# Ledger of designs, part 143: miniprotein binders against p81326

Target 1, 226 residues: p81326
Amino acid sequence: MLHFGGFIMEINHISKILEKEREEYIRNKVEEYLKQGFSKDDAVNKANQSWRTYIGHRIQDVIYNLLKKFLKDSGLKVTTDKALNNRNLPEELDKVKRLIAINYGEYLFLPDADVIVYKVENNDIKIIAIISVKNSFRERRFETTYWKLKLKESPVTSHIKVFLATPDKDNEISYKCPNGKPKKMRIILEYELDGIYFLKEDFEETEKAKHFGKIVEDIIEISKKL

## First folded at step 11 (miniprotein)

Design s92
Fold by ESMFold2-Fast, scan of step 11:
Structure s92 (fold): chain B 226 residues (1-226), chain A 80 residues (1-80)
Amino acid sequence: as target 1 above (226 residues)
Amino acid sequence: SMKKIRITIEVPDEEKAKFIAKIIKDLAEELGLEVEIEVRGNRIEIRIESDDEEKLRELVKLIEWLAIMYGADVEVEIEE
C-alpha cells in the first residue's frame, strides 16, 4: 500500500495503465458506433477522435488525484477550476478563487488553472502553484505563458508558480533536433514558465523540465518558502 | 508458497466500476496471473492467488496506482 512519508511516483505504471484504458475505451467506442450503424472504418476513426478529446480530460483528472493523494500529508490542498466554477462555493474555495482571479476592466477571469495547489495557515490562504494540463500543442500553445505573465503583474499573484504538465506523446516540446537544439515552442515555454513536467520517460531533463514524478517534492519545497 | 490477496475498491458509479474491473483483468492477464473480479454496483472485489510473489506484488502495485488515478481508496488483505 502507498502511504505518505515514502511515496515515489512511477510514471511507467501510470503510462501502462493509461494505455490499457485507451485500448478498452476505443474497444467500447467502436462497439458503440457500430451499433449506431457506422461502418467499421468510420467507427474506428470516430473512436480514435473521441479518445483524443477524452484523454485530455482524463490526464487532468489523473494529475488532480495524484497531487491530492501525495500532497495531503504535507498540509497542502488541491482543487480544480471546475470546482471553483461551482455556484455555491465553500468559504475556503471562494477565497482561493478570489486569490487567482485576474481583472480585465469590467470582467474577471480565472487563469488556465486546471489544477490548483494551496495551503491554509493561521486562516490565511496561500496559492502555491497552478498546473496547466496539455495533451496537445496544436492550438493555444502559449496560453499558459500568457497566464503566467498576467499573474506576475500583481503583488497578490506574482509568487504563484505556473507549471505545465503534459505527456507530449507527439514530441512537440520534449524533442531536440539532432544538433541538440530544442524547438522554439519548448524554448519559450521553458523560459517563461516555472516548470514543465512530462508524463513520459524518454526526454532529457533540465532544471525546469522534469519527469512528472518530481512535481510533488518540488511543490512541497516551494510551499516551505511561503 | 501460495499467497492469497483480497482487494476492494469503491468508485463513483457502476459504469466506472465495470471499466476499471476490465482494466484490472487486462493487467492481470498480461502478467500471467489468474484473478477473480466481482463488480457489485460501484464496488469492485478482487481475489488473487499466486505462488509468484514478484508478479503478485507488481499487480497489487498496478491496482493501487489505478485506484489513485480514479481518486479511490484501496483495501488490501493478505492471507497466508
Scores: ipSAE 0.772, ipTM 0.918, lowest interface PAE 0.7, mean pLDDT 85

Design s93
Fold by ESMFold2-Fast, scan of step 11:
Structure s93 (fold): chain B 226 residues (1-226), chain A 80 residues (1-80)
Amino acid sequence: as target 1 above (226 residues)
Amino acid sequence: SMKKIRITIEVPDEEKAKFIAKIIKDLAEELGLEVEIEVRGNRIEIRIESDDEEKLRELVKLIEWLAIMYGATVEVEIEE
């Protein structure tokens, strides 16, 4: 019954597909390493290490593609930090880049924004949201928080929503301590950021920590207020 | 009667098309559905036949999600 372009965004389908991608990716990488002369155990270990790197980029691509697909009919546009770092930047993206840049005295830097949502009305570009995509929280746990705090300092960027999107498959920020309290990292991220969107089912939803399927409607509602 | 569905997906390159085709085959096997999949360059052609409309609909939904996740174009044609 549900067909292309009319879907409700369902996390279960995304998670199931990503698990099948993992299985096939690992299988192919094991075969490649075996052909290179590695032992079975080394091939498996190297394939798993390769997947950890791959999945980070893959989740970013997935979120970009999902947002681009489901925001298009609302007049919203989606780009990436990678696109903004292109040397031959179209005029529209050059304007987007300038509107999210952070001033450090003599220097101007972009935040670490994996996905950027904006709108164009007449000749005016309005940045709606920046989404940071994290598959793991082993390193750079609060980098998204740092960029949120920097964006808040300027009248030009203070309206920009900063979201975190993550599968959190290892329960790094959706885990509860034995006393029922959320972990420190979860508390800090939820407090400082405008929202966290989980690509998983098993977590306690709050006003700011939601299932990823809600991100489209939330972004549309934010855009209407701008 | 059996329902027949044809799906065509276009992706950036042949290697990605082969990878995606394998994922579709694995998703179909998990649902207990048989699919015919042909990879022609960067194009994936899928044919599905089943009396189980619920499973068929679930597989089509998964294929549509997979296409979106790759930023791919997809065409679905229902026969019968």
Scores: ipSAE 0.777, ipTM 0.921, lowest interface PAE 0.6, mean pLDDT 85

Design s94
Fold by ESMFold2-Fast, scan of step 11:
Structure s94 (fold): chain B 226 residues (1-226), chain A 80 residues (1-80)
Amino acid sequence: as target 1 above (226 residues)
Amino acid sequence: SMKKIRITIEVPDEEKAKFIAKIIKDLAEELGLEVEIEVRGNRIEIRIESDDEEKLRELVKLIEWLAIMYGAYVEVEIEE
């Protein structure tokens, strides 16, 4: 499917497919709500609200499946926070969970680790990166930076790269200001995090803010140095 | 000169198969291509026949991306 370096050129296909999914999802949900007796306007409003919740989980699933597909031959493994919150964890995932958890006295909490990349070498597990997935920045815009700073405090977790992945359809952090400077939120996120990967074409790339297609190559390079 | 392509996609359940089949139909229609799509339980079978090889390649590419985005098994066969 993908040639060397060709992954970046394909992000437009991902966006196009997600837009078709949105159209079909909304269509189905409107029909469902109309059958439940809601008015046309209420059905449309409820369908749009349902999509807003669904798309957050869908983008996470997409990123998980893409990373799993393209990291497989590099000896890297991918899991999710949903898998780690299962009560009946396999031993390997239980170890992953312990290596990424942050200590708050008597309590351990997981960071915003929607997608987790790790490797198994010499019977040991090493966490490479965690990816926080954000569809919008209306709420909890700096939560990922909080978790990055907490992970840096421990020698066990300080090596873990923390990435943000986002379509940023509302141009909340990918848009350049008219005076040529990024927004304050973009500056802070880029400074504190190890990288931001955009699932969109139209933005100015920097050393840390890149097209999502670069994430696979970056993760592989990081894993070789650990 | 007609090119014939068969694509098979396997997903977890029939409802998801129907949803994905509709997306494929919409993608094909936008490209002006006719496709035959059959949902058989959790499997989607797609047949595409066209003499416009560029549009065929684009549709196959979109279908492959769609399958990856669902973590689905996909098999592409060129027939003729």
Scores: ipSAE 0.772, ipTM 0.920, lowest interface PAE 0.7, mean pLDDT 86

Design s95
Fold by ESMFold2-Fast, scan of step 11:
Structure s95 (fold): chain B 226 residues (1-226), chain A 80 residues (1-80)
Amino acid sequence: as target 1 above (226 residues)
Amino acid sequence: SMKKIRITIEVPDEEKAKFIAKIIKDLAEELGLEVEIEVRGNRIEIRIESDDEEKLRELAKLIEWLAIMYGAEVEVEIEE
């Protein structure tokens, strides 16, 4: 038996697969809405609206699954904010939850940490990174930046790296103006965050803005310093 | 020379298995490859035969990435 292992993240393959998922998802949702008695135009509009909601969660799941797959052999563990909000929370995840909580005076709240990478050594947990996943920047464009700034305020959480991961299909973050300058949103996000990882091929890399495939090695290097 | 590949994927449920099987059929069709897919509950079994080794490897790689993107277990066997 041979296993086709990919040591290099192939963003073009991931993008192609997501496009096929979109086509099949929309086809199925149109059929579902037609069966419910909606007109063809309403069914198509509702299917597209449903996809916009679905793809956000799907990209989060994809990133979770990719990181879980490729960090496993480095002794790193991956969880999600959804898992941390489970009623039947295991002890290890309860500890993770406590270690990323942000203090607001008398109250503690979790950041919007879509994916969380941590390690366990001698029954102690160290949080390595929080990854915020954005499929679009039509709304909530600086939410990740807010959480980064709040985490920096506490010695308990100040070491935690905050990353943004995005397909950026609409070129909202990866586009450069005709004079070669990044858009204001890109400049602010790159300045404040520890890294931006693009699930796309066509953009100019910097020290902090990279192809998503580089996130695995970056996280492993960060974990060695903690 | 002719190569045969068998791929097995286990996913969370039968509806997801059928959805993924359709995506695999579409990917194979775009590459001009003939593929046999059988869904048994939450398990997908794929058989591919081609003398175009590059297209065969490309499809196998796409299927492996698809499985990873679902957090699924995937096994690949090559017969020459």
Scores: ipSAE 0.762, ipTM 0.911, lowest interface PAE 0.7, mean pLDDT 85

Design s96
Fold by ESMFold2-Fast, scan of step 11:
Structure s96 (fold): chain B 226 residues (1-226), chain A 80 residues (1-80)
Amino acid sequence: as target 1 above (226 residues)
Amino acid sequence: SMKKIRITIEVPDEEKAKFIAKIIKDLAEELGLEVEIEVRGNRIEIRIESDDEEKLRELEKLIEWLAIMYGAEVEVEIEE
């Protein structure tokens, strides 16, 4: 039996699987590009570029599936921003969408909520947390921070926890002050967000910066207080 | 002492099943285990036989994690 929350998730298993997925994905993409008439060098370069886009979405799917699996018995539900953007929404998901939407006068917009955790009690929906998933910090580094600050402005959304989940393979936010130089991105993200969960072994742990394996227990504890 | 395990995984479509089957084959090969994998539409059937219980258990864990990562359900039978 696999354990999560009550026991530490083995991040190395997930990393190992993703590495095998990368190898097979790139192999298949190289074959596809060669069939399209690209040179071997161009096919390899394009395949690697394709993987960078794919892995971002893949990590999001992985986190969604892990949370759905391990929160199931706690009475908590999990959905995605992709599901909320469907044209035909079930009533429950339509309510979830309304409860996380941010008001800009005549307009309502969803935050950058890749994964959403909520509960249903007595036909009422309570949003517990939203999780932004970042594989790279090359672009849109503070988007999650912007949405956190906007959610705090409304009594409807101010209780919602905003988390960042990341493998951070390039060590962009793994340490606050490596070699004596403050990392602005890590410092700001940790300060403004409710937590950062790393899908890696080596990083600077704090009250807010933790191994991803702890996210299930943290979400369950938050839900008990709501 | 040789143990035989059968694992069944259902995924969204045949293309995904073939992709996942290849990943399982690669994971098994890295552990030095031989596996029989059959893809039938969107269903993956895996048969593993080994005298090395630790490696067999490790591969089983990897397959379970892989299935969870795809939102798939896993059925495991020990055939001994």
Scores: ipSAE 0.753, ipTM 0.909, lowest interface PAE 0.7, mean pLDDT 87

Design s97
Fold by ESMFold2-Fast, scan of step 11:
Structure s97 (fold): chain B 226 residues (1-226), chain A 80 residues (1-80)
Amino acid sequence: as target 1 above (226 residues)
Amino acid sequence: SMKKIRITIEVPDEEKAKFIAKIIKDLAEELGLEVEIEVRGNRIEIRIESDDEEKLEELVKLIEWLAIMYGAEVEVEIEE
């Protein structure tokens, strides 16, 4: 049986698998574009562009599946904002959606809640955490922070933990002050959010910035206090 | 002694099954292990035979992680 006990090796396994997925995805996309009449160079470039879009959604799916697997026996449930936007929403998910939606006058919007963890007790739903998944920080750097601050404004949602999960391959938020220069984005995200979970081995660890493998035990601990 | 392992994975559809089967093939090849993989619709059947128990266990662990990453059910059967 797998578990999060051997954390560094588990991250390495996930990274190795994702690299094999990248190789096969690129191979398939190159073949597809060649069949469409693109040159070899154009096919390769288009395949790489396709992968950059795909990997963002893929990491979200991976995190969803990992949390669903490892939280199940703790009585915790996991869903996604994608599932909450389904037209034929089950009653339970409709309740989840209503408990995280943010009011903007006549409009209700969901936060950037790629993955949502909740529990059901005596037919009542309690939202434990939302996880925003970011593969890169090139644009919309503080979206997760915006949603955290909005959720804090309501007694209904102020208890909800807001986490960021990221491989941060470009080292954009892995360190607060590399070579003495402050990384504003890391400082602000760590300050405002309830936690940052890295899908990589090397980064500046703090009480709030941890390896992704610790997210399961943290969520379980939070749920016990609610 | 040779250790034989059978692994069955069920995924949502045939296209994902084919994709995942190739990932498993690549992982096995990198470890120097020979595997037999059959895709039948949305079902992947894997047979591994090796006397290198450490590599065998590493491949099984990778396959189990891969299955979890796809939200897939996996069954492992050891045949000695």
Scores: ipSAE 0.765, ipTM 0.915, lowest interface PAE 0.7, mean pLDDT 87

Design s98
Fold by ESMFold2-Fast, scan of step 11:
Structure s98 (fold): chain B 226 residues (1-226), chain A 80 residues (1-80)
Amino acid sequence: as target 1 above (226 residues)
Amino acid sequence: SMKKIRITIEVPDEEKAKFIAKIIKDLAEELGLEVEIEVRGNRIEIRIESDDEEKLRELVKLIEWLAIMYGAEKEVEIEE
């Protein structure tokens, strides 16, 4: 019999697959740049820069696909901010978009909702969670926190859980007090957000900071209370 | 005893199928398993045969996770 691993084994398998994707992506990009007449060193540097951009979008796609797969049997639906910005929206997605939009006087803007989980119950849409996906924290480190605070201000959106999902390969938020020094970013993100889910094994686990595999059971539990 | 497994994965396009096929080959090589992979347009057909059931099971798990990570549908058929 084939055995399927648990959520911790899921993280290990995902990380291993992404590493093979990186190797093949870099190999292909180096070959492409060499054919364009770049030196070997320039081709390698350009390929690495290309990967840094690509992996951000790739992690978003991975998280979307994982959530869509594992939440489907619980009657939960998953969409993306990219889908909501489509010109021709189905009625259901138009309703989702309206339920997460934030009012700035004459303007309505969507939060940084890379992945959105919702349910449809008696033709009524309830937004359960918004997941912001961050591969790196070098820029705009508190954007997710800003959107959480804005959503909290409205009775329409205040129930929506805001989660951060990250591989955090640079260990920027993996520990609260690495080497005995408090990490302001980790502490604030954990305090303000509803959860942080790590696509890695090595991090300081708390009630709000968990392995990514835990996100499915957490979302299902939240959904049952709405 | 020798186990044979056939896996079919459908992805959006041929370029993606070729990329994924290479990832599967690399995963199999790391496990010391030989695989036969054929890309037909957007369809990837994988045949694995091994008497090492633990390694075979691990490769199948990796392929299943890979398919999920691409939002792809997969069909698995076990032959004895």
Scores: ipSAE 0.778, ipTM 0.917, lowest interface PAE 0.7, mean pLDDT 87

Design s99
Fold by ESMFold2-Fast, scan of step 11:
Structure s99 (fold): chain B 226 residues (1-226), chain A 80 residues (1-80)
Amino acid sequence: as target 1 above (226 residues)
Amino acid sequence: SMKKIRITIKVPDEEKAKFIAKIIKDLAEELGLEVEIEVRGNRIEIRIESDDEEKLRELVKLIEWLAIMYGAEVEVEIEE
């Protein structure tokens, strides 16, 4: 039997598949816009804009599916903020939502928790990690950092690890300045967050900035210490 | 000798099945492999026959990764 999987993920295969998906998506969208009467240049521009929106949600789905697949045998469960926003929540997910919600006086808000990893022991839920997924850093660069600092302030949520996952295709946070120093944004994100996981191979790993394939092992290790 | 591989992928809907089938065809073409792909509703059936074991293994690996990335069920059968 042919089999691959476990704690080592091949980021190059994930990147290759996403690039093929992009090519087909753009091809289909260009055709769609041309049929609507747009010029070739406008169709291409609109298709690229559509892809930028689509890929953000797609990377979230990919990370959710990968974590669900590779954490299953470790007794860990995975959900999304989209699932938590359903009107009719199962009891388990309602408990997850309450354990990550942040109090603002009369209001409760969820952090930017695209993917959530938790465990269930004797009907009690422990939140292990929240993963924020970003395809680009053009907008709201420090939003994940804000949520980390808010979660850290409460004894209920201070143990929750906050991770950033990103392909960083534009080298916005994996780039080094000519003097070898990381950019300010990379320094701040790495300092404040519990980890950054890159869906790319071309960068220098640190204790907190790693290839995405290492996230499964890290989450399992954290879970065992709770 | 020629090795024959059959892969079946089940996805949520036919539109997604067609999209994924196209990606599989493009991956196979890049590797220089000919594949037979049939979409039946939400099911994708793939048949590959080649004497290049290394390329076959690489394509199957890519197809399995693609299935995981879509949260899809995948079955692989190898015939000698």
Scores: ipSAE 0.710, ipTM 0.896, lowest interface PAE 0.9, mean pLDDT 85

Design u1
Fold by ESMFold2-Fast, scan of step 11:
Structure u1 (fold): chain B 226 residues (1-226), chain A 83 residues (1-83)
Amino acid sequence: as target 1 above (226 residues)
Amino acid sequence: SELEKRAEQLIEFAEYLIRLAEELLEEGRPKFAIEWLKLAVRFLQMALELARKNNLDELAERIEKLIERAKELIERAEKIKES
């Protein structure tokens, strides 16, 4: 167990660092688009779209590297959906891909699995968890929930834990209404998913909604039961 | 030991953050390189405390050098930011 409250607190601080990047990133992107001949309004709009993509990838990369470093000594391995979509897959990753794919008749698709945790025992692969990383919930609010429900339909994938990781800077699912009732989106996501991990300090923890720093121990405990 | 593994995990994550910061400096974003480097220093300080309390002198020395490197990068980034 990571027994440092400081570790959990510092991991939560990552969301603040990412927010500080926004202003400088957008300024630089606006300049870049203006140099390409876009109007000021178009440059600003494109810069904001670029920021949403950039921050999503940054959070995913940080989470991937954190999990990779802290899970390796527990016999756990970490990969990404980007790695699984490479044309020339190593044999091990090809097996991971097949074990997480969902059947749509004549087609197979991967779920929205930004980060994937698995283990290898006696040359057999067991998928432990997938983590969906969301910076905002403006669109595709229940996408992670959709994939969770699809995975539950097959005995091959029904054991896979589906987690959401998010800074939730706009308090879309970490905020509670004045009467103490959570918003509908929070209620649905917490009910359907195996856990929500927040990259922030100011929220009320539940059994399934936790500080992101707790994900390492939770995954290790889950892996011991498989 | 469990404590040595934890210290190594903190060190490896801090090294990742330092590389991230170096990338940001190369891209001309010193303000945010500084923030990632400060986080790396805090994780290295946690690892250093573990190493020292367990009399892991060689590991402590290695961590101290990484903290020094991160602080040098912060100083470099501060100068770039001011220019």
Scores: ipSAE 0.665, ipTM 0.887, lowest interface PAE 1.5, mean pLDDT 86

Design u10
Fold by ESMFold2-Fast, scan of step 11:
Structure u10 (fold): chain B 226 residues (1-226), chain A 83 residues (1-83)
Amino acid sequence: as target 1 above (226 residues)
Amino acid sequence: SDLEKSAEQLIEFAEYLIRLAEELLEEGRPKFAIEWLKLAVRFLQMALELARKNNLDELAERIEKLIERAKELIERAEKIKES
């Protein structure tokens, strides 16, 4: 296992960088839309809409690349649901897709698995974990738990770990109420999921809710048991 | 060696961050690019410390060149930000 002093601390700083990018992104998008002839109010509204899509993709891309680079020497491979949605897949990825698919009677569908970790042993593929990346929770707050519960229904997929990774900037699931009780959404997500990894520093860690910098070592340990 | 593999992981992630910063500079986002480049330098410094402690001179030289590339990009980004 790769283990360096300061590694976890440097990974935790990703959340601070992501927070800083909003202002620059918005300024640039406002200027772009103004050049296209939009009014100031329309340009600002469009820039804010663009930011929500952008930040989701940025977080996913950073997590994907981090896991791909730091897991490769542990015999683990990383892919994305976007890669699996290509029409003509390499044989290995086609097998990954089929091993993560969920049965709905006559139909098979993929879970919303932003990042997928698997290994190849004895010519067989084993799915280790899927990571759902959420910048905000809104009305889609339990999508990750839905997919976890569906995966548990099949012996083919029941071993797959389901993780949530999130900056949780608005403290929707990393905040405790004054009485010390976590919010309902946090309680449900932590209970149903195999882990939550926060891209932020201001929260109380538990066995299942951890700083994102710990995800690499956790996945490696899980893979040894499968 | 296992130490070379560990250093290589840090280098590859830093290279990803440098490429990300280059894309951001092309998109006119120097302030954000600088932050990712600073993180890349910190990972490269970790790799350099590991290489030096284990007398991996060729690897150390490769890492030093990547640090200089990242610093050059930071300087370029600072000039764009000031403009």
Scores: ipSAE 0.526, ipTM 0.830, lowest interface PAE 2.1, mean pLDDT 85

Design u100
Fold by ESMFold2-Fast, scan of step 11:
Parts: C-alpha cells; structure tokens; sequence
Structure u100 (fold): chain B 226 residues (1-226), chain A 83 residues (1-83)
C-alpha cells in the first residue's frame, strides 16, 4: 500500500514544482533570446513556445521513471512513444508497437501513448495501459478520447486501459463551475476514459478522477485481472 | 520482503530525482534543482522510516548517506542561486 509516509500527498506536489520551474525557465530563455538579438516581445513569445515543448518532455519523463521504478517488482515493464519511434526497434518493443497500433486501411498509427505499461509472459506481450500526458488542453482537448474510442473497436486493443495524467495547473478540467457542475471537457474526458490522474492537491476526486499517486496500485490491480 | 522492495523503489526514484537535479544545476537552473532535491529528500525519509521500523540497519545507513548527498546539493544550489 502506497499510503505510508504520505507518498500520495508528495506526488500531488509535483504540480507546484512544475509551476516554480516555469518561472525560472521563462526568465532564463528570455535572457538567452535577448542575447541572440530578438526583441523583448519576440523573446517572450519564443520562451513561452520553448516552455510548452520542455514541460511536455519533463512531465512525461517524470511519469515514465516513476512507473518504471514502482512497477518493476510487479512483473510490469514500461516504455514510451519516443522509444517506439526508434528506427532500429528491439523485437520486444516492435511487438508492443504492433499491439497498440490502430488500423486506417493501408496505414497504421500509434495512439497518444506517451507512456505504455505492458507485461511479458512466455514471449507473449500483453498491453496493460497507455497514459496520455497533457499539461494543457487548448485545441487538443479530446485527442485522448478519440484514441480510446478507436482502441475499443478492435478485440486486440479493446482491453487496454487509457489514462490521462495532468497537472492541470490552470484548472481547465479540475475546476467546478459555481453551479456545482464540472466543465463539459471534464465530463466528456471522465466519461470516455478509464481514468484521469491529477498531479495536484485540490480537486474533487471521483471513482475515475484520482490523485496521480494512486496510479501505481491501480495498474498493478488491473494487471492481476488480465 | 515486500517492505524492502518498496524502500528500494523509493530509493531508486529518489536517485533519479537527484540525477535530474544535477543536470538542472549544470544548466544553471538552481531553483528547479532545489525543488526536485527536496522531493527526493522527502521520499528518502519515507524509505528511511520503513528501514528503521523493520530494523534494516545497512539499508538505513545507505539511505542516510543519500539524504546527506541531496542536502549537500541543495546547499550548493542555494549558493549558485545567490550568485
């Protein structure tokens, strides 16, 4: 049980760490771009664009390493979409890639599978879950739900759990309207996905919307039923 | 035992956070490094509590050394932040 020593509470603080990281990152990048001869407005815009790319990679890497370290003793393996896009792919990862790919006639595409959890038994691969990591929702609000719905169409992939992990620092999907209703985006994401894991303290937990620290035990429990 | 495996998982994740902080310090980003190091210390303290409650003296000593290493890095990061 991962309730000892306040593990879940400490994981929730990752969103606060990311917010402090943003401030220093932006300041350093603005200074860097100013040295390159960009105007102040251009430097600020470029710094914000650089931050969006950086934070996406940062939170994915943190989640990957957390899951890899905490799942290894449960017979579970963890990989990333970046690893699966390697041109010279190991046999095991090539099989993982094929087991999550979605068919579009003559073409196969990967879902938004930033982090993938699977198990290996007698050289057979079984995909347990894919985790889509989002630090903001903007125009890409329902991409994860699209991939969930596509995976449900095939008997090969219909068992795969699709999770969203997000710090949601801007309260885009953890916010509750004054009338007590969640935003439309939150309602749709929670309905269609197998779970949402927040890397933050203050939100209304439900059966499917949980603190990120609970993901380890949830994945272990799911893997036992497969 | 399962408790020893959990302590080891906390240690390994904390080692990852310490490596991340060292990379951030090389990039001249001490404020970020300090926050990740503080998180590593808190997870190592959880591992230390597990080790001590189960009388795992060698593991406890190893964890204490990692906590000291992380605290030394925090002090170093604070000096860099000042400059």
Amino acid sequence: as target 1 above (226 residues)
Amino acid sequence: SDLEKRAEQLIEFSEYLIRLAEELLEEGRPKFAIEWLKLAVRFLQMALELARKNNLDELAERIEKLIERAKELIERAEKIKES
Scores: ipSAE 0.738, ipTM 0.901, lowest interface PAE 1.0, mean pLDDT 86

Design u11
Fold by ESMFold2-Fast, scan of step 11:
Structure u11 (fold): chain B 226 residues (1-226), chain A 83 residues (1-83)
Amino acid sequence: as target 1 above (226 residues)
Amino acid sequence: SDLEKRADQLIEFAEYLIRLAEELLEEGRPKFAIEWLKLAVRFLQMALELARKNNLDELAERIEKLIERAKELIERAEKIKES
């Protein structure tokens, strides 16, 4: 018997598949580096570095396709920062790009908008949400919050929801302290952002920190208010 | 209808997962191609349940054929994994 909770559970199962994919990926990359003449230890280290880049792209692609397929009948459209950086943009995407760009005097920059959700009504474009994908927080831990704070400064962009999506495999922001309290970085990210979607099972859900499977329903509900 | 739209969304996402699995097979990664295909089958089974419950016989038949295609790809991936 199908119920909406079953759907969310299957989306959440993506997290387990991504974790299992690491083993086969690492094995293949180790063999590749060994053929290039690297030592076993160097091959393993390089394979692990390669995996971090690979998994980031995989998560972005999965999120993009998930949102594109499940939001299309809600009057919502989905694009990526990669699409917005194409030299010849369709008029619609050019408008999207202009509506999220942030002014720094002589320069315009896009926020860290790996995936962008927007709607088109009566030829007007309204940006609904920006999703930033992070697989590590070691050196760029508050980058997404910086972009959220910049977007809040303008009436044009202040309504845009900014979400973080992350497997947080190293338990950098999903770690639960022994007394049940989250780490400082988690507290700050949750406070400043509109939500965090974890691609992992083991964490305490809050109003803003949720299992990834809830992202579709949340975006639809947000879009109805805009 | 809303249920037909949901079934279509499930089918399209499953088709994406099948394409992803086919790419993984071409890259020599059958183990995880199988995992993505199994997930695709589960989404297709959800779509099939919606189609059957709403007496959408033609859609149900199309979904059943997609499930069989995904199962054939799993069988192919299992053979590649063993070799």
Scores: ipSAE 0.765, ipTM 0.912, lowest interface PAE 0.8, mean pLDDT 86

